VH-VL binders against q9h9l3. Designs and how they scored, part 97

Target 1, 176 residues: q9h9l3
Amino acid sequence: PRKMVAIDCEMVGTGPKGHVSSLARCSIVNYNGDVLYDEYILPPCHIVDYRTRWSGIRKQHMVNATPFKIARGQILKILTGKIVVGHAIHNDFKALQYFHPKSLTRDTSHIPPLNRKADCPENATMSLKHLTKKLLNRDIQVGKSGHSSVEDAQATMELYKLVEVEWEEHLARNPP
Key: E = the ipSAE of ESMFold2; O = the ipSAE of OpenDDE; V2 = 0.75 times the mean of E and O plus 0.25 times the DockQ between their complexes.

## First folded at step 5 (VH-VL)

Design x1 (framework fv_nivolumab; at its last look DockQ between E and O 0.79; V2 from the best seeds 0.65)
Fold by OpenDDE, look of step 5:
Structure x1 (fold): chain C 176 residues (1-176), chain A 122 residues (1-122), chain B 107 residues (1-107)
Amino acid sequence: as target 1 above (176 residues)
Amino acid sequence: QVQLVESGGGVVQPGRSLRLDCKASGFTFSSYGMHWVRQAPGKGLEWVAVIRYDGSKKYYADSVKGRFTISRDNSKNTLFLQMNSLRAEDTAVYYCAKGSYRYDSTGYFDYWGQGTLVTVSS
Amino acid sequence: EIVLTQSPATLSLSPGERATLSCRASQSVSDYLAWYQQKPGQAPRLLIYDASNRATGIPARFSGSGSGTDFTLTISSLEPEDFAVYYCQQSYNWPLTFGQGTKVEIK
């Protein structure tokens, strides 16, 4: 079986009105939840909105942040050839300006069996926070400090593990 | 119960070195940034240094840069502060402090040790 | 660095009175401001974080307010155990910095 990793990214706002989402932190964990990568990342453009309440990113995190181009190379090296698990992962890939093969991508925000297990509508898009609480009895993204990409990545991996066997079988029968 | 216990303080001459230890318990040590904060006798609080949860990043106050080194051993739940080229102005009670946010070096200090006194005098 | 200036330097009050402590930042720190209490011979104790949130176990008589550059710690009714030195601290930027402290003493 292919190696599996979970990824979570935090983004800040750049551009004239801060509407461009730029990568500011990326965390990657392995199947066991061990951190493989966790870095603050410096966007190539001036940060207009740190979006701290969501991203957890503050100005002081950018003092010695890894330049985007360098970070992107490091991250892609880790992701290449692996099954990548994430929540609403299209946002992470967009921020990375990278697209992982669909056949090797697992998005916990679009796994009907996972929603079913959480007593949610199968075709609804549920938040990571909600699923984590329902299925893992764990509170994440608590407080005003913003998200922790490490915690979010770990939670995402643990959620996927709950439905891994069923979902992998489904994907084998129905390749994307 | 969260506990932080500093040790290693004492009296040293200027130019000498000293290492402080801080033993942590009651929380997942490897998930939090750890800080050193010092307080000169009769004075206020001064942040000294922080080390990331995994030890990969360190930040220092300008007053100690190049002289002090913060480190940690997560397998032993222990924080360290290696102090070299000590000066009289380094005389203070040194506190180890727990970062308030998981996997973050920023934030506040929600738990403190009792402190250990370092006296630098000729 | 961001300089935090506390006022007054000393506040003399009686038990039961309201205490109002000020912390002013040299530049905006948003709401990344904490308050600590320190009694003689003891380590500091976190009271308030993120400007207005009480830390675990902190009595309701303690409250924090403010954003940007001006912050206030209020003790609605002073208890005998509240006479101590209080520090504000910003976590907005490096280096982390404290105010010089306000001493609340018995009148």
Scores: ipSAE 0.637, ipTM 0.879, lowest interface PAE 0.9, mean pLDDT 95
Fold by ESMFold2, look of step 5:
Order: C-alpha cells, then structure tokens, then sequence
Structure x1 (fold): chain C 176 residues (1-176), chain A 122 residues (1-122), chain B 107 residues (1-107)
C-alpha cells in the first residue's frame, strides 16, 4: 500500500495588522509516529504577530529557521506521492502555497466515522484537542508554551488509524 | 521522578580528550532537548551545547565549537559530550540539563544532574 | 550575545527579612527569563520561569517580576534554607546566557 504521513503546521501573523497566516513550523511523521521532518520556518515577510500562545513560536526559533522557499521544497519532496493526513489540512496546504491531490488527502476534522466514535455530531468540525481527548484518552496542547506540531501530527495519525480501514474503503467506493 | 546522572569526569592533561555520559530516567527522554551547562570552580554558569530531541540538530557555545560534540542515544536514554582538545579554561563541573519544553530545544532547564568534575591540568 | 548583570553581588540578611535580587539584560529579553537557586555542593534548581511563574514545588515566598531589561527576584520572608547563590538566565536569543550570580548569606 501507498505510504502515509501526517502533517501539522504552526503559523504566525504577517501582512497588515498581522492578519495573514504564514508558515513558521512544519512537522511530518510517518505511520508509526516517527518524525520525518520538523523545522522552524522563516516567512518571507516581516512577522507582525508571533501568536505564541497558540503557535508556540518565539523569536528565538526564527534566528536559525529555514527560509520558506527552502523549507517548502523539502516538505513537498516528502509529501509527493503519499497519502497525507492532517487536521483542517486545507490551512496547512494554504500556508505551504500547495495543492495535494484530493484522492491522497485525509482530513481528520471531516471524517464522519471518527466523529461518531467520539460521540460527536457526525458532520461537525471537531478540534484535534477534543478528538484526541475523547478517542485516545490523551491531553495535547497543554501548558503555556503553545501547540507542538510534532505532538499534533502524531495525534492526527493515531486518530486516522482508528478509522483507516473503514474510511479507505469508503473513499475507494466514492472517489473524490 | 526525573533523574539525570553524569559520569566520565576526571583529571586530564591539556590537549587530551574526555567523554561525558548522562543517563536519564523518569521522563520521555526522546521528547526533550538536552543541554550541557558548565561551572568553573568558584564561577558562574555557562551554557555549552544543546541537542534536539531526535538528535538531528546541535548548537554550541562559541567557546567549545569545533572541539566538543554533543550526541544522544534515545534507545539508552543517554546524553553524551565528547570533549576534544581540552584546555585549562574547560576545567569545570559539567551538568546535564533537561530542556523544559517538549519537542522544543529552547526555554529553561527544569531538571539538572549533580554534575561531574573535569579538571584540565598539566 | 545578551549579557545579564545581577546585583548586588552579595546580600547579607537575617531570617524573616525581605530579599530583593536584581537582574538587568543588555537588551530586551521580553519575559523569557528564569531564576535558579544553587546551594553549596548542589546543582541549580529552577525557581521562576517566564519572569514571574513559580516552578512546581517552589514556595510562595519566592516571586519574580519584570520584563524587557529589568527583572527582580523577591524572597518575601527569608528562611534559613534560602542561603544560596541565585542566577538569572535568558531564553530570548542564542547563546543561552546566565547572570554572574547573587550570593544570599544569612547572618
């Protein structure tokens, strides 16, 4: 079967009033949760708002960060040809300025069987934190330092595995 | 209970090498950045080096760059410091220190070992 | 690199007195500052992180304040066990740096 990875990104605010979300960290894990990629990324534009409480990004992280263009190339090499799992993954692809084939994309924020397992409304958009607590009995995104994209990518892969057989069969019957 | 235990210190002549080990327990070692911090006798603290949780990135203080190598073996919960071309100014107690944040090499040192003394003297 | 200057070098006080220790940074470190206590023959112990938050298990008599370049560690009522050297440390920029220490001696 096709190789599968999970991705999670953290963004900072750029552009006018810091309202544009720009990539500042990206983590990619394999099926077993091993880290394949984890880099702090320097946006090509001035950072207006680090959004540290949520992003976990601080100025120190940017000192040796990989420039966006280089990081994007590295990330796309890893993603090419693989099934990519994420949570609200359209935001990650937007920050990467990238389109991944829909047939190879899995979004844990929009999988009805996963919501059903969590006793949540089938078509609701549920947060990664919420699903992880209900289905994996784990707390993520705790503490005062913001999110960890490594932790979040690992949780995303574990969540997908709970419904992988069922959902892959569904997608085979219902090609996007 | 988090515990860090350094070993490998001793008395050596200038120009020689030593390897320090730090065995860790009581936490998920492979999730945290690990540091070496040293303290010359009667002096303050000096940060020496950090290694990322997965071993893939290493940063050094200018005073040791090119001479010291930090490494880790996550299967054995062990941090290492290879110290080459030792000088008198490297004489210090060397502490193994745990980074405070999971999957982040920055921050503070929430747990320390008791240290191992390295004396560089002819 | 960011230089942290601590004052005073030595503080001689009696139990029950208030101790006030200063740390000044050569440039702004925002609130990315920690305080450590080191007793004779022991490793440092984290007291305060992010300028003002007590680490787990640290008594309420220890408090930190400040931001930017000027930071203070306060021991509201000095206990005999508080005899130690105290260090500040910034986590704002590489390399990570410490202040030179303040020795608190109990008369």
Amino acid sequence: as target 1 above (176 residues)
Amino acid sequence: QVQLVESGGGVVQPGRSLRLDCKASGFTFSSYGMHWVRQAPGKGLEWVAVIRYDGSKKYYADSVKGRFTISRDNSKNTLFLQMNSLRAEDTAVYYCAKGSYRYDSTGYFDYWGQGTLVTVSS
Amino acid sequence: EIVLTQSPATLSLSPGERATLSCRASQSVSDYLAWYQQKPGQAPRLLIYDASNRATGIPARFSGSGSGTDFTLTISSLEPEDFAVYYCQQSYNWPLTFGQGTKVEIK
Scores: ipSAE 0.580, ipTM 0.851, lowest interface PAE 2.0, mean pLDDT 92
ESMFold2 (binder alone), look of step 5: mean pLDDT 94; pTM 0.952

Design x12 (framework fv_nivolumab; at its last look DockQ between E and O 0.79; V2 from the best seeds 0.72)
Fold by OpenDDE, look of step 5:
Structure x12 (fold): chain C 176 residues (1-176), chain A 122 residues (1-122), chain B 107 residues (1-107)
Amino acid sequence: as target 1 above (176 residues)
Amino acid sequence: QVQLVESGGGVVQPGRSLRLDCKASGFTFSSYGMHWVRQAPGKGLEWVAVIRYDGSKKYYADSVKGRFTISRDNSKNTLFLQMNSLRAEDTAVYYCAKGSYRYDSTGYFDYWGQGTLVTVSS
Amino acid sequence: EIVLTQSPATLSLSPGERATLSCRASQSVDSYLAWYQQKPGQAPRLLIYDASNRATGIPARFSGSGSGTDFTLTISSLEPEDFAVYYCQQSYNWPLTFGQGTKVEIK
């Protein structure tokens, strides 16, 4: 079986009025939840909005942050050839300006069996926070300090593990 | 219950070295940034250094850069401060302090040790 | 570095009175401001974080307010155990810095 990793990214606002989402932190964990990568990342453009309440990113995190181009190379090296698990992962890939093969992508925000297990509508898009609470009895993204991409990545991996066997079988029968 | 216990303080001459230890318990040590904060006798608090949860990043106050080294052993739940080229102005009670946010080196100090006194004198 | 200036240096009050402590930052720290209490011979204790949130176990008589450059710690009714030195601390930027402290003493 292919190696599996989970990814979560935090973005800040750049460009006019801060409407451009730029990568500011990326965390990658392995199947066991061990951190493989966790870096603050410096966007190529001036940060207009740190979006701290959501991103958890503060100005001081950018003091010695890894330049985007360098970080992107490091991250892509880790992701290449692996099954990548994420929540609403299209946002992470967009921020990375990277497209992972669909056949190797697992998005926990679009796994009907996972929603079913959480007593949610199968075709609804549930938040990571909600699923984590329902299925793992764990509180994430608590407080006003913003998200922790490490915690979110770990939670995402644990959620996927709950439905891994069923979902992998489904995908084998129904390749994307 | 969170506990932080500093050790290694004492009296040293200027130019000498000293290592402080801080033993942590009651929380997932490897998930938090750890800090050193010092307080000169009868004076206020001064942040000294921080080390990231995984030890990959370190930041120092200008007053100790190049002389002090913060480190940690997560397998032993222990924080260290190697102090070289000590000066009289380094005389202080040194506290180890727990970072308040998981996987973040910023934030506040929600738990403190009892402190260990370092005296630098001729 | 961001300089935090506390006032007054000393506040003399009686038990039951209201205490108001100020902390002013040399530049905006948004809401990334904490307050600590320190009693003689003891380590500091976190009271307030993010300007207005009480830390776990902190009595309701302690409250924090403010944003940007001006912050206030209020003790609605002083208890005997509240006479101590209070420090503010910013976590907006490196290096982390403290105010010089305000001593609340018995009149």
Scores: ipSAE 0.752, ipTM 0.910, lowest interface PAE 0.7, mean pLDDT 95
Fold by ESMFold2, look of step 5:
Structure x12 (fold): chain C 176 residues (1-176), chain A 122 residues (1-122), chain B 107 residues (1-107)
Amino acid sequence: as target 1 above (176 residues)
Amino acid sequence: QVQLVESGGGVVQPGRSLRLDCKASGFTFSSYGMHWVRQAPGKGLEWVAVIRYDGSKKYYADSVKGRFTISRDNSKNTLFLQMNSLRAEDTAVYYCAKGSYRYDSTGYFDYWGQGTLVTVSS
Amino acid sequence: EIVLTQSPATLSLSPGERATLSCRASQSVDSYLAWYQQKPGQAPRLLIYDASNRATGIPARFSGSGSGTDFTLTISSLEPEDFAVYYCQQSYNWPLTFGQGTKVEIK
């Protein structure tokens, strides 16, 4: 009965030499992969490096982007009380300036049964692209515009579903 | 292969309304922003409107804002343009155009329909 | 809005000659510029995106260059099928805008 969502974010560079990662896009999908939220977000600080090759973010996206404080409020309202699935999800939470309860957090970059299914070492940190190709026979992060947070969130949810029963049982026996 | 087929063009008097349809095939319609671009006879291209892949956001050129409504039905792979309060200067061939980027309404137009002619004459 | 000014308005050349088409933006568009070809009675066809990348199926004789405000489309050796109107289009900022076109015609 507890609802599950997947989240993915794209970041741009702010701060000195663009080394600080600031949220510029966030996508949230439900269990079935339907988009619940997808917005370009204007960081509160000056953008130094759009990181477009990886982020897919350009100036045009920022023109009508939702200010960070407003977007953060919208996003956190969606996440509250839900199991949140992500890949290397601590980076997403850091960009949101938010920490979701660990008992309600699922990180596909650190699930040993998922690595086993991919014929990879259980303790390896696997990229979303690699896991998706190996286990779903899909290519993501391909094409002309960098990463898509919608596509990545959808892939993350499908990956979790492959191990959901086993991993939820494991967590019930071993609360984080 | 990607196909876009416009329909609904015709001759109408100023002040009247017309609806254009565009049937899409050969790609995942619900993943792409869709555009209308028009071209007056003997003139250049003018971007008219865009609708986001999920239909949730729409943007219009100032020349049509308040009079035209873009919409889509992702279950039928169909894009629409409702044109109200038509003016002589709306006379053009109207093209349905596919946005080039998945889940992104910005960018370029990698596939175009053959266009449908709308003539607004008094 | 960003105005794109193309020059020349008409370029009269023979098959085999090199065509050089210019597009100038009223403000920087970085590299977010495309070129389209349009023949009479046909829809435009995407040739070049992001200033210099050829679209799928576009022959190597078409090349694009430039950044900021000044962009060039080059057709290294004109074929009979290349006599058409060419448009540039920016995707840097809303609204999306096109240049007024350059007609490439047989001399």
Scores: ipSAE 0.634, ipTM 0.863, lowest interface PAE 1.6, mean pLDDT 92
ESMFold2 (binder alone), look of step 5: mean pLDDT 94; pTM 0.955

Design x17 (framework fv_amlenetug; at its last look DockQ between E and O 0.79; V2 from the best seeds 0.00; counts 0 for: pae E 2.2 > 2)
Fold by ESMFold2, look of step 5:
Structure x17 (fold): chain C 176 residues (1-176), chain A 122 residues (1-122), chain B 108 residues (1-108)
Amino acid sequence: as target 1 above (176 residues)
Amino acid sequence: EVQLLESGGGLVQTGGSLRLSCAASGFTFSSYGMTWVRQAPGKGLEWVSFIRYSGSKTYYADSVKGRFTISRDNSQNTLYLQMNSLRAEDTAVYYCAKGSYRYDSTGYFDYWGQGTLVTVSS
Amino acid sequence: EIVLTQSPGTLSLSPGERATLSCRASQSVSDSYLAWYQQKPGQAPRLLIYGASSRATGIPDRFSGSGSGTDFTLTISRLEPEDFAVYYCQQSYDWPLTFGQGTKVEIK
């Protein structure tokens, strides 16, 4: 079986009025939750809005941050050939300017068995915070300083493990 | 019980070098950023350097930039400060301290060592 | 660089009195990144207050912090003999990390 990793990203606002979401942090953990990658990333364009309340990114983090092109290369080397788990993972891939094979992608925001375990509507898009509290009895994204992509990636992997056997069998029978 | 123990201080001449160590126990060392803070005799606290939990990035006060190097060995739970081209104004007690936030920026320093004295004489 | 200016430099009070220590930042600092430390003679600093207002583990409730933006305050409601020490504010909002110059609280 292929090796599995979980990814989470934090974005800042660039472009006109800060409406473009640009990668400013990326964290990747292995199956056991060990950190394989975690860097603050300097977008190639001027940062208009740090979005700190949500992203946790501040001007301080951009000092000596890894330039986007270099960080992207490092990240893609880690993801290649692996099953990649994320939550609303299309946003992460968009920020990376990358798409991963659908057959190797797992999105915890779109797994009906996971929602059922949480006593949530099967087709609802549930937040990572809500699922983590309900199913793992853990609080994430606590406080006023925004999200931690390491914490979020670790939670995402633990959530997937709850449904891994069932969902992998489902996907084998119903290839995406 | 978090413990931090500095060592490697002593008397050195101007222009000399010392390497400070900080042995850590009682917490997952590899998950927390670490700092060095110094205090000259009779003076206040001065931040010296910070290193991320992974060691991937380091930061320095302007007064030591280019002369001091912070590093860590996460397999041995040890923080280091290599001090080169020492000057009289580097005379101080050097503390290591643990960041309060797992996997994140510096935050606050919730545990401190007892310090090691560095004396730089001409 | 964010400069933290503490006042007064020395605060001479008797046990049982209320102490009020000020820390002013040269630019706005999110209160999430302001802390207060106590240092007794011959000892390492001890974290008292983090996030401008939250007490660290084991800190008595006579210590309280408040403030936002550029102006922050540490209050000791009833001074006890062990509270005569030097107090530092510290910011971790921007590089370089900085401390105030200290306020010495001494027995009158």
Scores: ipSAE 0.553, ipTM 0.855, lowest interface PAE 2.2, mean pLDDT 91
Fold by OpenDDE, look of step 5:
Structure x17 (fold): chain C 176 residues (1-176), chain A 122 residues (1-122), chain B 108 residues (1-108)
Amino acid sequence: as target 1 above (176 residues)
Amino acid sequence: EVQLLESGGGLVQTGGSLRLSCAASGFTFSSYGMTWVRQAPGKGLEWVSFIRYSGSKTYYADSVKGRFTISRDNSQNTLYLQMNSLRAEDTAVYYCAKGSYRYDSTGYFDYWGQGTLVTVSS
Amino acid sequence: EIVLTQSPGTLSLSPGERATLSCRASQSVSDSYLAWYQQKPGQAPRLLIYGASSRATGIPDRFSGSGSGTDFTLTISRLEPEDFAVYYCQQSYDWPLTFGQGTKVEIK
C-alpha cells in the first residue's frame, strides 16, 4: 500500500460574525478509501455559525466532541510522513493550523491533468462535486444535510488515483 | 432487502441484566449509525441510544445513562444493547433502527426491526 | 430537550376523508430533521416522511408533509382503510432525539 492519505475537513464559523473558520470535523482515509480518522471536533472558541448547509455540522455533533488541541495532535500523527491528498487542501491545513510539506501535498483542485480528463479548463478551479460527477459518475454533497467529509475524502482519493501516475511523474520532473 | 432482527428480550427481575442483539442485513452495516428505540405497553416511542457507524461515539437518553451500553460488531453486522440495573419502567418492546444517512448523520430512521419484548418485574 | 406535541390526540374519520395531523416543537427545528412515522397495531414503526416534506420510498402520494420552524403537518389526502394507525413525528435536530406522543387515526 502507498503511504498516501486523503483528508477532508468541515469548518464552522467562530469569532466576530462567524467569519473565522474553525475545524469541526476531520476525516482521513487511506489509499483504499478505508477510514483512518473521523471525529467531530470542538473549537476552542464559541461557535457562531454552524454553516450546516455546507458543513453538515449541527449543535448535536459538538456534544462530546474531541477538543481541538487533542484532535490536532491525533491528526498530525496520521499525516506525518504521508503524501496528503485533498481538495482545496489549503483550507483544511489552515483550519488545522498546520502546514504539510508542499512536496508531500496533492491538491485535486489544482491538477491540470485531472481537469483535462473531466473536459474542464486546465487552469480552472473545479468543485469536488463536479469532478466527482464527471469522472466517477457519482453524486456527492446531495440533499439538505450538508457534506459528508468521509465521502468527500474518499472521492478525493479516487479522483487523484485517476491521474496519479501522470501527476507523480510531473512532480518528479518539476518539484514544488 | 434491508432486514433488522432483534433478539434477547425476555422476563427479568428488577436490578437484573439483559443483553439485546440486532442482526442486520441487506445494507452496508458499517456505514450507518444505529439506534435503539423502545415502546412501553400502550405508550409512545422513546429514543434510547445511538451509536456511530464506527462505534467511536455513543449517545444515550438520560433515563438509561449509566445503566445501558450500546455497542456494535461491524464484522458480524450486529448491534447490541447491554442493559444493567433494570427497572420496571424499562419494560417495553425494544426496536433497533437504521440511520438513514451514511457516516453518522442522524436525520431519520428508514428501517426498523420488529422489536423484542423486555419485561422487568419485581 | 426539544418537546414535540402532536394534535389532536385522536382523529376519528371515515375512509375517503382528509386527515390533517399537527406536530409542534418547543423550539425551532430545521425541516431537514423532522420525520413522520406510521405504526399499526402489533407492528414496528414505518418511515413516512423525512425532511418534513420528502416522501420515503414506497410511500403513497396521498401522504404529504409540510411545515417549518415549530409547526409541522402530516396530511393524508384520502384515507384508505390501511391508513388507520398511530402517527409519530420525530426530531433529530438535537440530543436527545425525541418523538411526539402520537396521534391515533381511527375509523369513525
Scores: ipSAE 0.830, ipTM 0.931, lowest interface PAE 0.7, mean pLDDT 95
ESMFold2 (binder alone), look of step 5: mean pLDDT 93; pTM 0.955

Design x4 (framework fv_nivolumab; at its last look DockQ between E and O 0.70; V2 from the best seeds 0.70)
Fold by ESMFold2, look of step 5:
Structure x4 (fold): chain C 176 residues (1-176), chain A 122 residues (1-122), chain B 107 residues (1-107)
Amino acid sequence: as target 1 above (176 residues)
Amino acid sequence: QVQLVESGGGVVQPGRSLRLDCKASGFTFSSYGMHWVRQAPGKGLEWVAVIRYDGSKKYYADSVKGRFTISRDNSKNTLFLQMNSLRAEDTAVYYCAKGSYRYDSTGYFDYWGQGTLVTVSS
Amino acid sequence: EIVLTQSPATLSLSPGERATLSCRASQSVSSYLAWYQQKPGQAPRLLIYDASDRATGIPARFSGSGSGTDFTLTISSLEPEDFAVYYCQQSYNWPLTFGQGTKVEIK
């Protein structure tokens, strides 16, 4: 059976008016929620807006951060050949400038059985915070200190486990 | 209730070594950065070192670099400070301090231990 | 390294008076500054973080203000338990540093 990991990223604002989202933190956890990778990442261009209230990223984190190109190489080595779980994971892959094979990608924002468990419409896109509160009885992303990509990746893996058997069987019958 | 309890302080000669322990309870120890902060008798506070929640990154004040080593054992909820080549100016009360942010070594110190006294004297 | 200079070194005041403590940074620390209280024989206690936010359980008479290089801790009406040493601490850059302290003592 193929190894499974969960990923979450935090982005800062670069480019004109800080509107471009650039990778500034990436966390990867294994099936049991143990941290496999957690690094602050220095974007290749000037940070215009740290977005700290959401990203949790501050200047101090960037002092010894891993340059993007090096971090990307490290991250892709971990992801290659694995089932990767995330929430709205296309945003994480876009920030990594990478797109994982769809057959090995699991997106908790697009799993109908998971929405059903949360008593939400199957077609709704629910936030990670909302699903985590409803299904795991935990609050994440609290306060003004911003998100933790470690906390978010762990929550994402736990959410996927709630529907893993059903969803893996579905995907086996309906290859993406 | 969050509790931090330092131990291992004492009187040692210059040039000798000493190890401090800090036992933690009342919070998820493996989720937080941990720090050592010291205070010479009658003096102010000096930050000494930090270790990341998973032990993978460490930062030191210039005054102790190369002589002190911070470490942790998350299975025992214990923080350590190995102090080698001790000098008279290392004489201080050493506090164990919890970082304020989960999965983030930056920030402030929301909980402190009672401190343990290290005296370096001939 | 960022040096924090506190003034005055000592404030001699009576209960009920207003205390105003200053902390000046050698370079901008944005709003990443905390204030601690330390009583004799005790560890420091966090009062204010992020320049102006009160820590959990801290009475409303404690307030912080400022940004950049100049910061102030105000105790609006001193209580007997407020006579202590106060330290500022920046979390803008490594190494983390403290001011040298301001002692607030009873007249």
Scores: ipSAE 0.636, ipTM 0.870, lowest interface PAE 1.7, mean pLDDT 93
Fold by OpenDDE, look of step 5:
Structure x4 (fold): chain C 176 residues (1-176), chain A 122 residues (1-122), chain B 107 residues (1-107)
Amino acid sequence: as target 1 above (176 residues)
Amino acid sequence: QVQLVESGGGVVQPGRSLRLDCKASGFTFSSYGMHWVRQAPGKGLEWVAVIRYDGSKKYYADSVKGRFTISRDNSKNTLFLQMNSLRAEDTAVYYCAKGSYRYDSTGYFDYWGQGTLVTVSS
Amino acid sequence: EIVLTQSPATLSLSPGERATLSCRASQSVSSYLAWYQQKPGQAPRLLIYDASDRATGIPARFSGSGSGTDFTLTISSLEPEDFAVYYCQQSYNWPLTFGQGTKVEIK
C-alpha cells in the first residue's frame, strides 16, 4: 500500500550530563517526498547538549519551538493507521514516547534486500548516509551544520521504495 | 546558475509603505529559507528578516518588527518584503539573500541579489 | 544579540602580502561563523562558512580559522582583486548579526 509516511527525528541531550535523548525536531513526508510535518520541538526539560554536529539543532531553533506535548499529539495524529518508514526508527519512537504497531513499521536499517542491493552484508546495520550515497547517489548529512530531518526522511522513503515490492511480499508471508 | 533579482525600490516619504520583490531562479526555491539584508549608504550589513522554506515561520530584526512583513510565493519563486511606517533610518540598499542550508532558516547567505535602493526622505 | 567586533578597521597592504583579519564575538558562536567579501557597488560574496569551510569557487588563498569567540580570516597572498571590505557573520542565535567590517586597501 501507499498509505505510508517516512519519519525522521532529531534529538538533543537533556537530564544529567545530557544523556537523555529528547525530541527536538520531527519531519514526516509522504510517499512522494512531500513534507507533511516539520517542526522544531521544545523538550519539557532543560537542554544540556544540543548535539548540533549530529542533530543540526541550535539554540535559535528552540525559539518559538512547539512544546513536546503538543507536537507529540500532532505527530501521532499523522502516524495513526499509516505504514511508517524510518531508519533506526526505534530511536524516533522512543523519543516520541510512542510505539507504532510492528506490522505497520518499516525500518530501512533492518531490510536485508536493501543492504544486498547496496552490496552490503544483509545482516549489517548500515547508516542512512551510506545507503543513500550507494543507492541514490546523493549526499546527505554533509557539513558541520548537522542533519536535516526532512532530507533524511525523504531519503529513507526513496530507499524503501527501491525494495518496497519485495519487502512487502516478504512481510505478507512472514508477519512480524 | 543561481539568480536573485530585487525590484520595488524607490524614494518614499516617512510613514509611507513600499513593497519589495525578489525573483529567484537556478535552485529549488521552496527548499530554502530566504532572507532580506540591508545596507545603509556607506555603512555595514544588517540582517532584516528570514522566512522559512514553507513560509510557516518568520523572524525579524528588532529594528523592523511590527513594521515589516516578509512573505513568499513558492509557486512563483518570489520573495516579498512589505515595508510599512517607513523611517529615514530604513534608507538602504535591500538585498535578497538565499539561505545556505536546505530546510533551515538559519545558516549563511550563499547567494545575493544585486540589491534595490530604498530612500526614505521628506 | 551577539555582537561581532572586527579588527582592524582598515588594513593597508600591498599585493602579495599576507592579510590577517580578526572577528571577535561577544559570546560563543561555536563554529557558526561566515566571512563575506564586498567590493564597491557590488553585493557581498560568501567566502567562508562554518568558520573554516570555503564556499564554492573561492580561491585557496582564503582560509578561515577559529571557534567560540575568536575567528580569523587569512588571505595568504593578496591579489589585486582582493582589496575590498570583509564582514563576519554569526548564525548561532537570533538575530543574525554581522561585524562592522574590515577594509583591506592597497598600500
Scores: ipSAE 0.780, ipTM 0.917, lowest interface PAE 0.7, mean pLDDT 95
ESMFold2 (binder alone), look of step 5: mean pLDDT 94; pTM 0.955

